# Designs tried in a protein design chat: VHH binders against Pentatricopeptide repeat-containing protein At3g56030, mitochondrial. Part 28

Target 1, 310 residues: Pentatricopeptide repeat-containing protein At3g56030, mitochondrial, of Arabidopsis thaliana (Mouse-ear cress) (q9ly43)
Amino acid sequence: STVNPNPTASPGRRTCVEFDNLIFKAGSSGDFEAVRRLLNSRVVNACFNTTATFKFLTNTDSYSSSLEDLRRILPQTDAGYTRKHSYETLIARLCKLGRIDDALVLINDMAIGEFGLSTCVFHPILNTLTKKNRIEEAWRVVELMRSHAIPVDVTSYNYFLTSHCYDGDVAEASRVLRKMEEEEEGVMSPDTRTYDALVLGACKSGRVEAAMAILRRMEEEGLSVLYATHAHVIGEMVESGYYALSVEFVMAYAGKDKRLDEENLGSLASKLIKRKRFKEAKMVLKEMSVRGLRMGDALREFHEKNVLQS
Below, E stands for the ipSAE of ESMFold2; O stands for the ipSAE of OpenDDE; V2 stands for 0.75 times the mean of E and O plus 0.25 times the DockQ between their complexes.

## First folded at step 14 (VHH; framework vhh_7ocj_1)

Design s4 (from x4 with T28E S108D; at its last look DockQ between E and O 0.73; V2 from the best seeds 0.00; counts 0 for: pae E 6.2 > 2)
Fold by OpenDDE, look of step 14:
Structure s4 (fold): chain B 310 residues (1-310), chain A 122 residues (1-122)
Amino acid sequence: as target 1 above (310 residues)
Amino acid sequence: QVQLVESGGGLVQAGGSLRLSCAASGFEFSDYAMGWYRQAPGKQRELVAAITSGGSTRYGDFVKGRFTISRGNAKNTVYLQMNSLSVEDTAVYYCAASPEEWLKYIGDFDYWGQGTQVTVSS
């Protein structure tokens, strides 16, 4: 009886999505031991957690019990990266659910267990609080970080800066900048996101010229500019009625990146059309055409009707 | 609302002195850098003097030690003492204010007064 050794098909490396689905099933059924095993297994298989990993945890009746079970099994995951990564992922999930207090409980669990508490673990919490304009609470979290000898990084400060700049509160933004400067030399340096926030603040405070000055400074310092940064400027220019200036702006920055140009010019054209600034819109669309930039369907139609038939 | 109100301007003879005042309201004065600018007819606005919240000062090149900027925290007032005035100093003088750290990045002041006329006669 020739036992045909069916070549045990090397259990095909499960994808991240497959692991997430398995964890979802296990978590939803209350099998948290399976969740633990899967969390260990996925890392061993070079499949890291995703934003979907703890998707089974929702704001439902089972929330509290599930969280308790997670808190029980996470310390039992493999030490090092697996455990730390799992806590980080869960904290991020809790923040998404608006469960900041529970996220802080997990922070405490990590601290007590010495499970690799770091700056990045606090980012989702700070981001969520500042976006919700819970600024004082966010500062308390910063103090918590310090109490655990966790350094406060530029990303953390950028959350505060962005929040105040979004509100057009340049005074508060300035205070944040001061705090950044007070950090130890070499530890804190403004980055592209810092400048993005400042540009946003300038725009929201009605100072487009200031925004432009910041952009120039970024260029001088060799900093990359985010797409969002240009979007802030374009948006504010149009909103403030600086139509000619907006055209000049996108033209001045065009030619470096085709995708960015498509986005900037396309966005501007759309905004101008919406405001019935057809002359300026046509100028932008003409330029897009000349440069061979892709137009969205609506813009294409407008271009055909109003530019090509004229 | 932020308000900057200049006073102390007027007519003075060459070699004379004036003291300008700027009364500030509507913001935390101690967190702001303050400045004086001037604009003569047909010329661009230029920095006369600036002072940080900490009291550090900067002056335009034309000042040459003739002018002194100072701030009074209790009265939320910034002063410009101008000595040895010349006909060339004739201009509208403007008070300016900006959050200090913000100013470092923006490079220009956020708030401006209406200005006060200074006329120096030969």
Scores: ipSAE 0.719, ipTM 0.892, lowest interface PAE 0.6, mean pLDDT 93
Fold by ESMFold2, look of step 14:
Structure s4 (fold): chain B 310 residues (1-310), chain A 122 residues (1-122)
Amino acid sequence: as target 1 above (310 residues)
Amino acid sequence: QVQLVESGGGLVQAGGSLRLSCAASGFEFSDYAMGWYRQAPGKQRELVAAITSGGSTRYGDFVKGRFTISRGNAKNTVYLQMNSLSVEDTAVYYCAASPEEWLKYIGDFDYWGQGTQVTVSS
């Protein structure tokens, strides 16, 4: 209880951004020994890898020596968390570049070296494959996870669920939900991403009242609702002709989060203008102005020409 | 394409019985929950009975033990045996279906038949 307090950090101590910049410079110049040292030392400075850490690796050539050099030096990073996280970060970078086959090579490298494969390493691969609608490949990755005795978690299943719900594939979404329930004794509790996918699926099926019921359930359970989830509900309400309900929906959530308010009211106003619902659009824009909410250029022009000039 | 086709409706005297059938196609029947709803003129649609894939049943309060839902998974058919009918039971009866896990979260049935008229005369 009476331990020495931490001293104030000295000026010039490296930040997470500085480590990423140094790694970028070293990797771009071919100094992979420096990359190895920086991956080790950033952990000492409580600066873990970011999405920028391997930014120097690009899609210029699939036989780029940069990846082969990274494959050589990553086993030489400090054992434990540092090495595992370096692999995770590089795998995520390769997935962002669309280089799934290279990401799977790194999975194999980790397995051979016994560097601590876990579920999180597979998440970027599953996410990328499901977003690209490569569902059968994603299930093969799940089989690869199981072949290494790596449990499939709720996050992994949510990638499939979100993809099926986005496509409106109710039967496939239900099959994923069944697989989640069949996991070992209650391990697979639905989370906010699960409910977000279900709202998306309800919206894509044209079931706006079901989407609203799910949102209310999320709030009652203390779960946060994502901006994207709100956007899907607003879009479906307008597509289904529920203009009055759409205005009521955005007003019910207004005042809780200014950024969310800007997205919700702005998006609704734009959709109403597109559908020539000018009376409703003007009401939404007036409310945005009263609340001091930022308008995009197109909405501002409409507001100036059609609201202020009237 | 999901299809639900009701049959067995008609005119019956009060106190009589009818057996409704719903033939289902276009989905794996054993994965779906099934239900019967009814709608009288000028009234909201209301649940009559529902049955899970495992055979668990639920009935609307107005049923009072008079109706029985069952399913024949080998025939992809759900049934509603209606006994002791009264004039208040006059309605269009609809078959409904949804994947069971989907229904758990959505709280409403996704697929509906065209309905079959049941008319009870005094």
Scores: ipSAE 0.035, ipTM 0.564, lowest interface PAE 6.2, mean pLDDT 84
ESMFold2 (binder alone), look of step 14: mean pLDDT 84; pTM 0.861

Design s5 (from s1 with Y32W; at its last look DockQ between E and O 0.26; V2 from the best seeds 0.00; counts 0 for: pae E 13.8 > 2)
Fold by OpenDDE, look of step 14:
Structure s5 (fold): chain B 310 residues (1-310), chain A 122 residues (1-122)
Amino acid sequence: as target 1 above (310 residues)
Amino acid sequence: QVQLVESGGGLVQAGGSLRLSCAASGFTFSEWAMGWYRQAPGKQRELVAAITSGGSTRYGDFVKGRFTISRGNAKNTVYLQMNSLSVEDTAVYYCAASPEEWLKYIGDFDYWGQGTQVTVSS
């Protein structure tokens, strides 16, 4: 009896992408028991859910039935991280689909089931609502959080702050800041994103000098500056006709990060060219060249034609 | 729209007193910090006095207890009582306003009045 030792090739550790594809297939075919099994298996195999995990759920005729099936099987997933993570992932998916009410239903499911409701579970909801300028609804969600004894974190407040700052509404932004300050000491501290929002608000309100002041404060406080923060300032300077100042700005902050420099100087050069500010554009491109910064194709062409042949 | 309208400026003799008023509109007055600045010819604008929504005050170093800023919330007005005026106090005085928490981060006021002339004659 020749025991064919064919060593069962240890089923190669499936990748996250492979799991997502399997879940997609199962979900699309209506096999939600398979979805449940796969959700359990992927975590055991150290493959976390991704934004693609519930991609099979779409705004189609099968949406309602699929959601119902998901609500049925998620409580049956492995307790702890697997279950919680699955709810979080699905809530995020629902938010992406604009199904905020359904996301809130899942929140309720989690609460009733005691499936590890936390602050981060609400972030996609708050983000989506504030981006859509549904501010009052977002505040109701905050109240919901509080009703479940869930702390409201700086990220949650930053969504509101960013929304108001984007609109240039400094009064409303200030109100949000006040609420942040009213939180218990040590629980709430402004972070890089908070300051990013403030810079944005300053820019949108036409106060470039204020934006610069905030940047200086960030530096003094030892906070890292996001790329987006510089982009706000550069954008507003150019829009407001502060061309020389914009050049000065990017030059002053250059030299710390090559990628950031490429982005900042490149972006500025492009914006200046679009505004037919060729003198300033040439200055920026020259600096890029001197620093050995990568130029996009359009900028390279412009540089060759207007700077190198001059 | 935010509006700040100064009044009460004019000519006064050294040692005299003036009371400036700033009528504010277009925002929730009780939530905003208010301030007075001045600018003399050839000089930079400088803070005279500021008052928070809660009533905390700050004064420029040159004030030395001579001036008092106050709020009339019922009338949405901020006042600057100036006593013991000197020729050096001659300047255009500007009312300023900003959301209070915003001001903490920005470090400067967002809105300004047109100013009122104060002239102190020796």
Scores: ipSAE 0.716, ipTM 0.892, lowest interface PAE 0.6, mean pLDDT 93
Fold by ESMFold2, look of step 14:
Structure s5 (fold): chain B 310 residues (1-310), chain A 122 residues (1-122)
Amino acid sequence: as target 1 above (310 residues)
Amino acid sequence: QVQLVESGGGLVQAGGSLRLSCAASGFTFSEWAMGWYRQAPGKQRELVAAITSGGSTRYGDFVKGRFTISRGNAKNTVYLQMNSLSVEDTAVYYCAASPEEWLKYIGDFDYWGQGTQVTVSS
């Protein structure tokens, strides 16, 4: 219910970073009984596991010695939140390492031990498989979720949508959208990330006008747009020769978020320079200067030679 | 064969209203997305309105609440009610259809009618 999962420690109490460092040292030296104890005690100190908690596990370790030791000790951690979150964190680490079969072994361990499977445990598995274009394996994981009565959520479907849209596969993206809209009679609805995937798909298929229409609809509905989505639209506008529209687009969004403005205007200026659209590039650089936006070294050099010295 | 036949176009005074109809055949109408586009001489074709099989709608930004798309699944017909017309609405209006629900969000359709002329006079 709280939005601050990593509270500051009381005076004299270990911090979450200190727990992760201690676990790293213990795991790296093979002291898995210390790892077990630290996993228990960190929860007493109001510290959640982090992406660093199992960082000592790498692909260069002897596979059976490190993971098998973790598989031995995790059931012996304190029941409830401690054990469940330790499994979730380890599964996410294994997915980061590309060890999907090992992550699925842990899913099975949790199921046999009745340690509380949930949808969020499967998210890193689905994300990894879809990013690697292992789509049929990802759908088999969805079937595994259903076999355990684990609901498939909008986040899960968005991994598939993003992958298909990145490839420009409109037909498969449409099929996923149909499945989403039909789930539980509309309990599940598209969110901001769903629309971002559709903008990406329109851009990858060269449909710049459609990408702009979707983005405009998101704004009219009050939905925020990811930085990466802006970048895809800008890139497609330039690739399609909409140079004047690309300048108008970034100017229309300028003034709301300085970091977004720096990325959008800087990226556009660079792309316009590469296309030898120097008039448009000078307009963008002049606006960056007026707004006090930071420029990368190459843009700064171009600006000094071509705008300030002209 | 997919066929889309527009009707209801014509000459109208500024501030007036028209209702366009598009009779559809050759596909399962209730499962397809439908839409209206327009193209004025010398301009690019632009989306006016789209409607999903489930009834969700989308409009071009120039519509400003003046037009309403609807569908009659029992009659295999999609409608465009156009109110408060201005000279800038003069164009050929095209009915469009697609089996892909995703396309309602990007305004791209597979099948097109021949169009119906709408002319708004001052």
Scores: ipSAE 0.000, ipTM 0.169, lowest interface PAE 13.8, mean pLDDT 80
ESMFold2 (binder alone), look of step 14: mean pLDDT 86; pTM 0.880

## First folded at step 15 (VHH; framework vhh_7ocj_1)

Design j1 (from s1 with S30D; at its last fold request DockQ between E and O 0.89; V2 from the best seeds 0.73)
Fold by ESMFold2, look of step 15:
Structure j1 (fold): chain B 310 residues (1-310), chain A 122 residues (1-122)
Amino acid sequence: as target 1 above (310 residues)
Amino acid sequence: QVQLVESGGGLVQAGGSLRLSCAASGFTFDEYAMGWYRQAPGKQRELVAAITSGGSTRYGDFVKGRFTISRGNAKNTVYLQMNSLSVEDTAVYYCAASPEEWLKYIGDFDYWGQGTQVTVSS
């Protein structure tokens, strides 16, 4: 019943950073039994694995020694969440290192051990392959997912869609959309990332008005619109020389989210200055000042010298 | 590399008929939706007809049953049969194409032909 003077800190309770540091030291020194114990202990202490948990695993070590030790100890971690999350975290680390074949070895380890394969362990593999334009390999991973009766979700398809839209490959993007509609008799619903990819694709095709229509549809469906989605449209308008339209676009969305307004107007102003569109840039900076939006140092300097002298 | 080549336009008397053709190349024809648009002088381009890869059709309100869109997948060609023509149908007619599922989200066609003139005399 005694009030804890700091409820987030208690005597002897380790933080997530402390667990990651201890695991780093143990793994770096080759003490994989300590790594196993720490992976169990951190979950008991309400500390989940992070992107730093397996940071001791690098490409400068011998592949076979460090990974083989991890492959030996992970089955020995506590069953359930602890073991599954340890595999997920290690798979993501291997993908960050570009070691896709090793990540697939861990997928097989999880399958043989029946440690709870699910769609989410495949996400970093699909993301890495699609970003590296290894599309045929990514589809083989989808076939592997299906061979284990693992459902392919909207997030998985979004990696393919984003890659094709980034490349401006409208035909392949359309084939991905068809596959999504065929899942569960069309039950799979597009999400924010799906529409972000479509906006990107519309922009890469020079279809700015279509991109804006997709943004309106996202809002009508109650989906969150990411700052990156607005950035796709702003970038394409400036690249294509639609400077007046770009100003109209950011003004049409202004007034609802101050941080979004700062990003949209600030990034547009910077792009206009880079293109030597100083008249349009002055308009945007003047509006930022009127609305009380913060500017970066370079924009503020330009504003002081060029807008306040107007 | 997508190419759409319209043909079959020309001069016709009011009440007459024309059949437009659009030869398509550079894409997998049976994955694409196809359409016809028209633009009269001083007016915006407007939808005449569209057809999905599966054969479902849609027409502009002004068509009123007078026009029929069809596709010959074996010939990679889309057609527009225009009957009971009036002077108001005088326009440049454009063939359009897009991947079908993509078009559903984008809302407008990606690829356009050069157009063929249709002139209807009173």
Scores: ipSAE 0.583, ipTM 0.852, lowest interface PAE 1.5, mean pLDDT 87
Fold by OpenDDE, fold request of step 17:
Structure j1 (fold): chain B 310 residues (1-310), chain A 122 residues (1-122)
Amino acid sequence: as target 1 above (310 residues)
Amino acid sequence: QVQLVESGGGLVQAGGSLRLSCAASGFTFDEYAMGWYRQAPGKQRELVAAITSGGSTRYGDFVKGRFTISRGNAKNTVYLQMNSLSVEDTAVYYCAASPEEWLKYIGDFDYWGQGTQVTVSS
């Protein structure tokens, strides 16, 4: 049954979610011609693909056939942005499904078809492999990039760096940093994610003071700090029993971003409470109150019971 | 496992010389920066000398050309030649190591030896 796309719905008024749903229905029913048309139509209507665009593709019995059909119709999408974007989106989906080999097949399709292979196309693959600690495979992908004359960017290296830093492997992290330095001058510069990884590495290595030093450096260099970066430090401080220091830390960085403050102080308070560090927790909660920061329900209850009644 | 073992410390008269050695194992020596620190009783640990994998050196302000850090390629060893020693140089001397590029960002060494006592008598 050919899902007759209701011709009357002016494609111009459809939201990205609506397109995703239509594509889901078409893909699930095996109508890949409809999928192709919808992929074209959504771009014409200024609706980019989302992480949900190919959600109909799952690790089920229909996976192989669906992938084959997609490989057939994607080259038939509108040339240029639409086609490239569709490949990128599908590659990302495959990576999410853990189908790295199939993602690489699509890379090959793009190369052969000259469909705009670029560095960003490889990011999901590298990210997935490094997160799974498949480091050697990830480096093979880097070599593949080079073989296609695709430059390796800082984001690509950051995936490796983050992985090693997460493991507390400072030697391997250093090797990645070296590789970054060996790139063409001016092309490779550490970014916020690079420093995030380094902070993580310092924390995982039990070097909280070093982590803080890196944060200071970021500030001096005018780099924005990720929420996650502070979270690494707070987490490590609490884990290591540096309770007073953790309070000092969040207080020192408070006042610049209300949302960040809510997250940092709230997170710390929660962690302290869990560790029965009530004195320090109360200090943090008092500060949250004074600053007018939003508290989660659990923290609010604790604050009311233990701070306001005391 | 990273191991740093210091040797060569001892008692020496003022104006004398000592050569400290640090035997390194458990890591790729050529990728690491090496350093010497010292800590006197009641004082903070301070950098004496550091040497990169490429052979670049830096020294503490108090060294004033009296000490020389060097790398031995064949034995994964770092040396500290100390000349014109004074009573003020009395301290426990520690060997330190860190991956080179990592150290550039962290600013402190990751691995430390147990230390060797250097005592300079008047």
Scores: ipSAE 0.778, ipTM 0.925, lowest interface PAE 0.5, mean pLDDT 93
ESMFold2 (binder alone), look of step 15: mean pLDDT 83; pTM 0.847
OpenDDE, look of step 15: ipSAE 0.654; ipTM 0.872
ESMFold2, look of step 16: ipSAE 0.527; ipTM 0.831
ESMFold2 (binder alone), look of step 16: mean pLDDT 84; pTM 0.852
OpenDDE, look of step 16: ipSAE 0.629; ipTM 0.856
ESMFold2, fold request of step 17: ipSAE 0.574, 0.480, 0.544; ipTM 0.853, 0.818, 0.842
ESMFold2 (binder alone), fold request of step 17: mean pLDDT 83, 83, 84; pTM 0.851, 0.854, 0.859
OpenDDE, fold request of step 17: ipSAE 0.777, 0.746; ipTM 0.922, 0.908

Design j2 (from s1 with S53E; at its last look DockQ between E and O 0.01; V2 from the best seeds 0.00; counts 0 for: pae E 17.4 > 2, placed apart)
Fold by ESMFold2, look of step 15:
Structure j2 (fold): chain B 310 residues (1-310), chain A 122 residues (1-122)
Amino acid sequence: as target 1 above (310 residues)
Amino acid sequence: QVQLVESGGGLVQAGGSLRLSCAASGFTFSEYAMGWYRQAPGKQRELVAAITEGGSTRYGDFVKGRFTISRGNAKNTVYLQMNSLSVEDTAVYYCAASPEEWLKYIGDFDYWGQGTQVTVSS
């Protein structure tokens, strides 16, 4: 089983894995009445739906037929949480399969049935569209959200920001940030964590220049950057071979927080030494010495042998 | 203990076909996105095809409908059917795996095989 069991499930009852396995067998065999019953029963057993709940729905020959059966039985599940969460889970599954139009059909089903649309239902749709670089369609989904009076939240905007930063399109990323700031009814503003996530996303995509543009925006707005975010940027720069840029990066932030400086310069020096970038490492160690920053034992020994003695 | 073992590479005449296989172990195969990448001498590694755990596929623009990725979850194997091969398809082909949907769109997979050589002669 690929389902992660819920550790809060009541002892002596079926587990979330058991429910997902039963639903898989029932759905695979076409027994959608059993699927309906199991979706109801699992909530009674304190087992929430998982990413595996609708795994029997795939891009195979039963593709359209199984969805139509699910569309028939979902309105017949227990009202409230059970039905709403079943729709949310199925929509997320359809997005995982790349079936965005089908996910939008379910959005309409929920709207007509008044089953409680909310922003989180749209998240997997926006995530999938932005990751596939279908940005115009993603904005059309935002228009659809607004037509149903569904607020666009920070998470929704983060999908656009991540996509634009992945592409290195800082102008579009800035435009999205301005749209976030204009959401006056929602009282929404990007925070340090929003920017940190985007920097991490850009770094994981190997788009160091985009990460740097976001960091400059954070500096312009006076936002602090978490130590962990600095460490990720430094690591990605070294892994990508941006050795000179990595030195410039730590120097640009040096002087604001001695503990951050010790971590950033020390970590960078160690990574440069490991990569045998001794010229750059010596530059960093000289700066640490000039600023009175504490060095770890290995760095201190390298500094004494190679900078002070050379 | 993750292992990805490619097979099916070799020499083929232009216009011919090959089927590549990648046997996977050391992870829950059905929960991972799988991909094929290639690298020709002096070129950057580039995405050939990717397939999600749910079966959705993506292809590099140069494929032009000639290749088909598929997966056999019961066999822990991903396949690449390559048709209408040309000299430009000569490269080392790598199998790749990632637990993250987002990473497969950027070509940065977590696990890589050793590669299998495909050579197309005219």
Scores: ipSAE 0.000, ipTM 0.161, lowest interface PAE 17.4, mean pLDDT 79
Fold by OpenDDE, look of step 15:
Structure j2 (fold): chain B 310 residues (1-310), chain A 122 residues (1-122)
Amino acid sequence: as target 1 above (310 residues)
Amino acid sequence: QVQLVESGGGLVQAGGSLRLSCAASGFTFSEYAMGWYRQAPGKQRELVAAITEGGSTRYGDFVKGRFTISRGNAKNTVYLQMNSLSVEDTAVYYCAASPEEWLKYIGDFDYWGQGTQVTVSS
């Protein structure tokens, strides 16, 4: 029974979370007709699916039967966005569960039914496989995309690039970059995530100077930098014992974005303290104070005891 | 481990010629860009020549057609033919290598040899 927690609330006032809860209840009870209706209703009410939508599907004894029921009712959802979005959401859920083969079955369902198969549908699969270092399988998925005349985008390549860069394998990363360049001219362009991966690769290979060069290039090209990108550099500098350099780095990039400064300086201070590099930590904390940057409780305590009382 | 070993340096008279060689190991040679740099006493290291996997070349401004960089895939070797040498060309010459695509983004070479001395007498 779809218990409306607020019987007086018009369906149009339901939140995404409320829909997810209703779908969870229906799916858990085996009422897949209700699941179908709710999937339709939520889109009509401008509440799109979330990563929690198919949370009721788990690696339990009921998994196979539930998946079969979902495969039965999804084609019966409203055509267009609702149906496509539901397949995408379920594929993502299957990937999270490590059910890659079942995700590929749904890809086939979409292809046969012509339910709007596109590049983005494959992203969760590629992401999962590359994260698990199942690289050859991921390339087979790329071939599958091509067999369906689906273009391979920069995001897809970035998954491979990130995987190799995480391993510090610069040679393999370069091969991926070459493949990107071999795509139709003007269609494939490195993005912020591409550069993030390259910075990661530089750091993982112990090449801090290379990381800095990439950052400079990003600036020259007018590309936005992710918080994670600076984090890679800070992490590697500290890990490699470049304490003074790490301080110089965060200071050099400070002053442009207060939130970024709080993140970078705060993270660095914490890492320095953890490594008992108190001199450098105090320098960073003093700078945070001077700039009026927010400190976490632990950093504030350290600052009070070791900087203000000294 | 990547290794670059230079050879062919020595003493030569002004107007003379030398051929430098760099033997490369520890990586897939065909996927790497190769280069030669030089550093004279009291001066900064400077690019002499570079060559990509595809055979594209670039030279320092001072070269003026006097030097030629080439690569041998079978021997994993890169060469620098230097003609019309002058006293100003006296320096330690270094072989360098980087993955080609990586070099495009970094703008500098990753691996370096120990260098070979080139001395040009008047």
Scores: ipSAE 0.112, ipTM 0.523, lowest interface PAE 2.4, mean pLDDT 90
ESMFold2 (binder alone), look of step 15: mean pLDDT 83; pTM 0.846

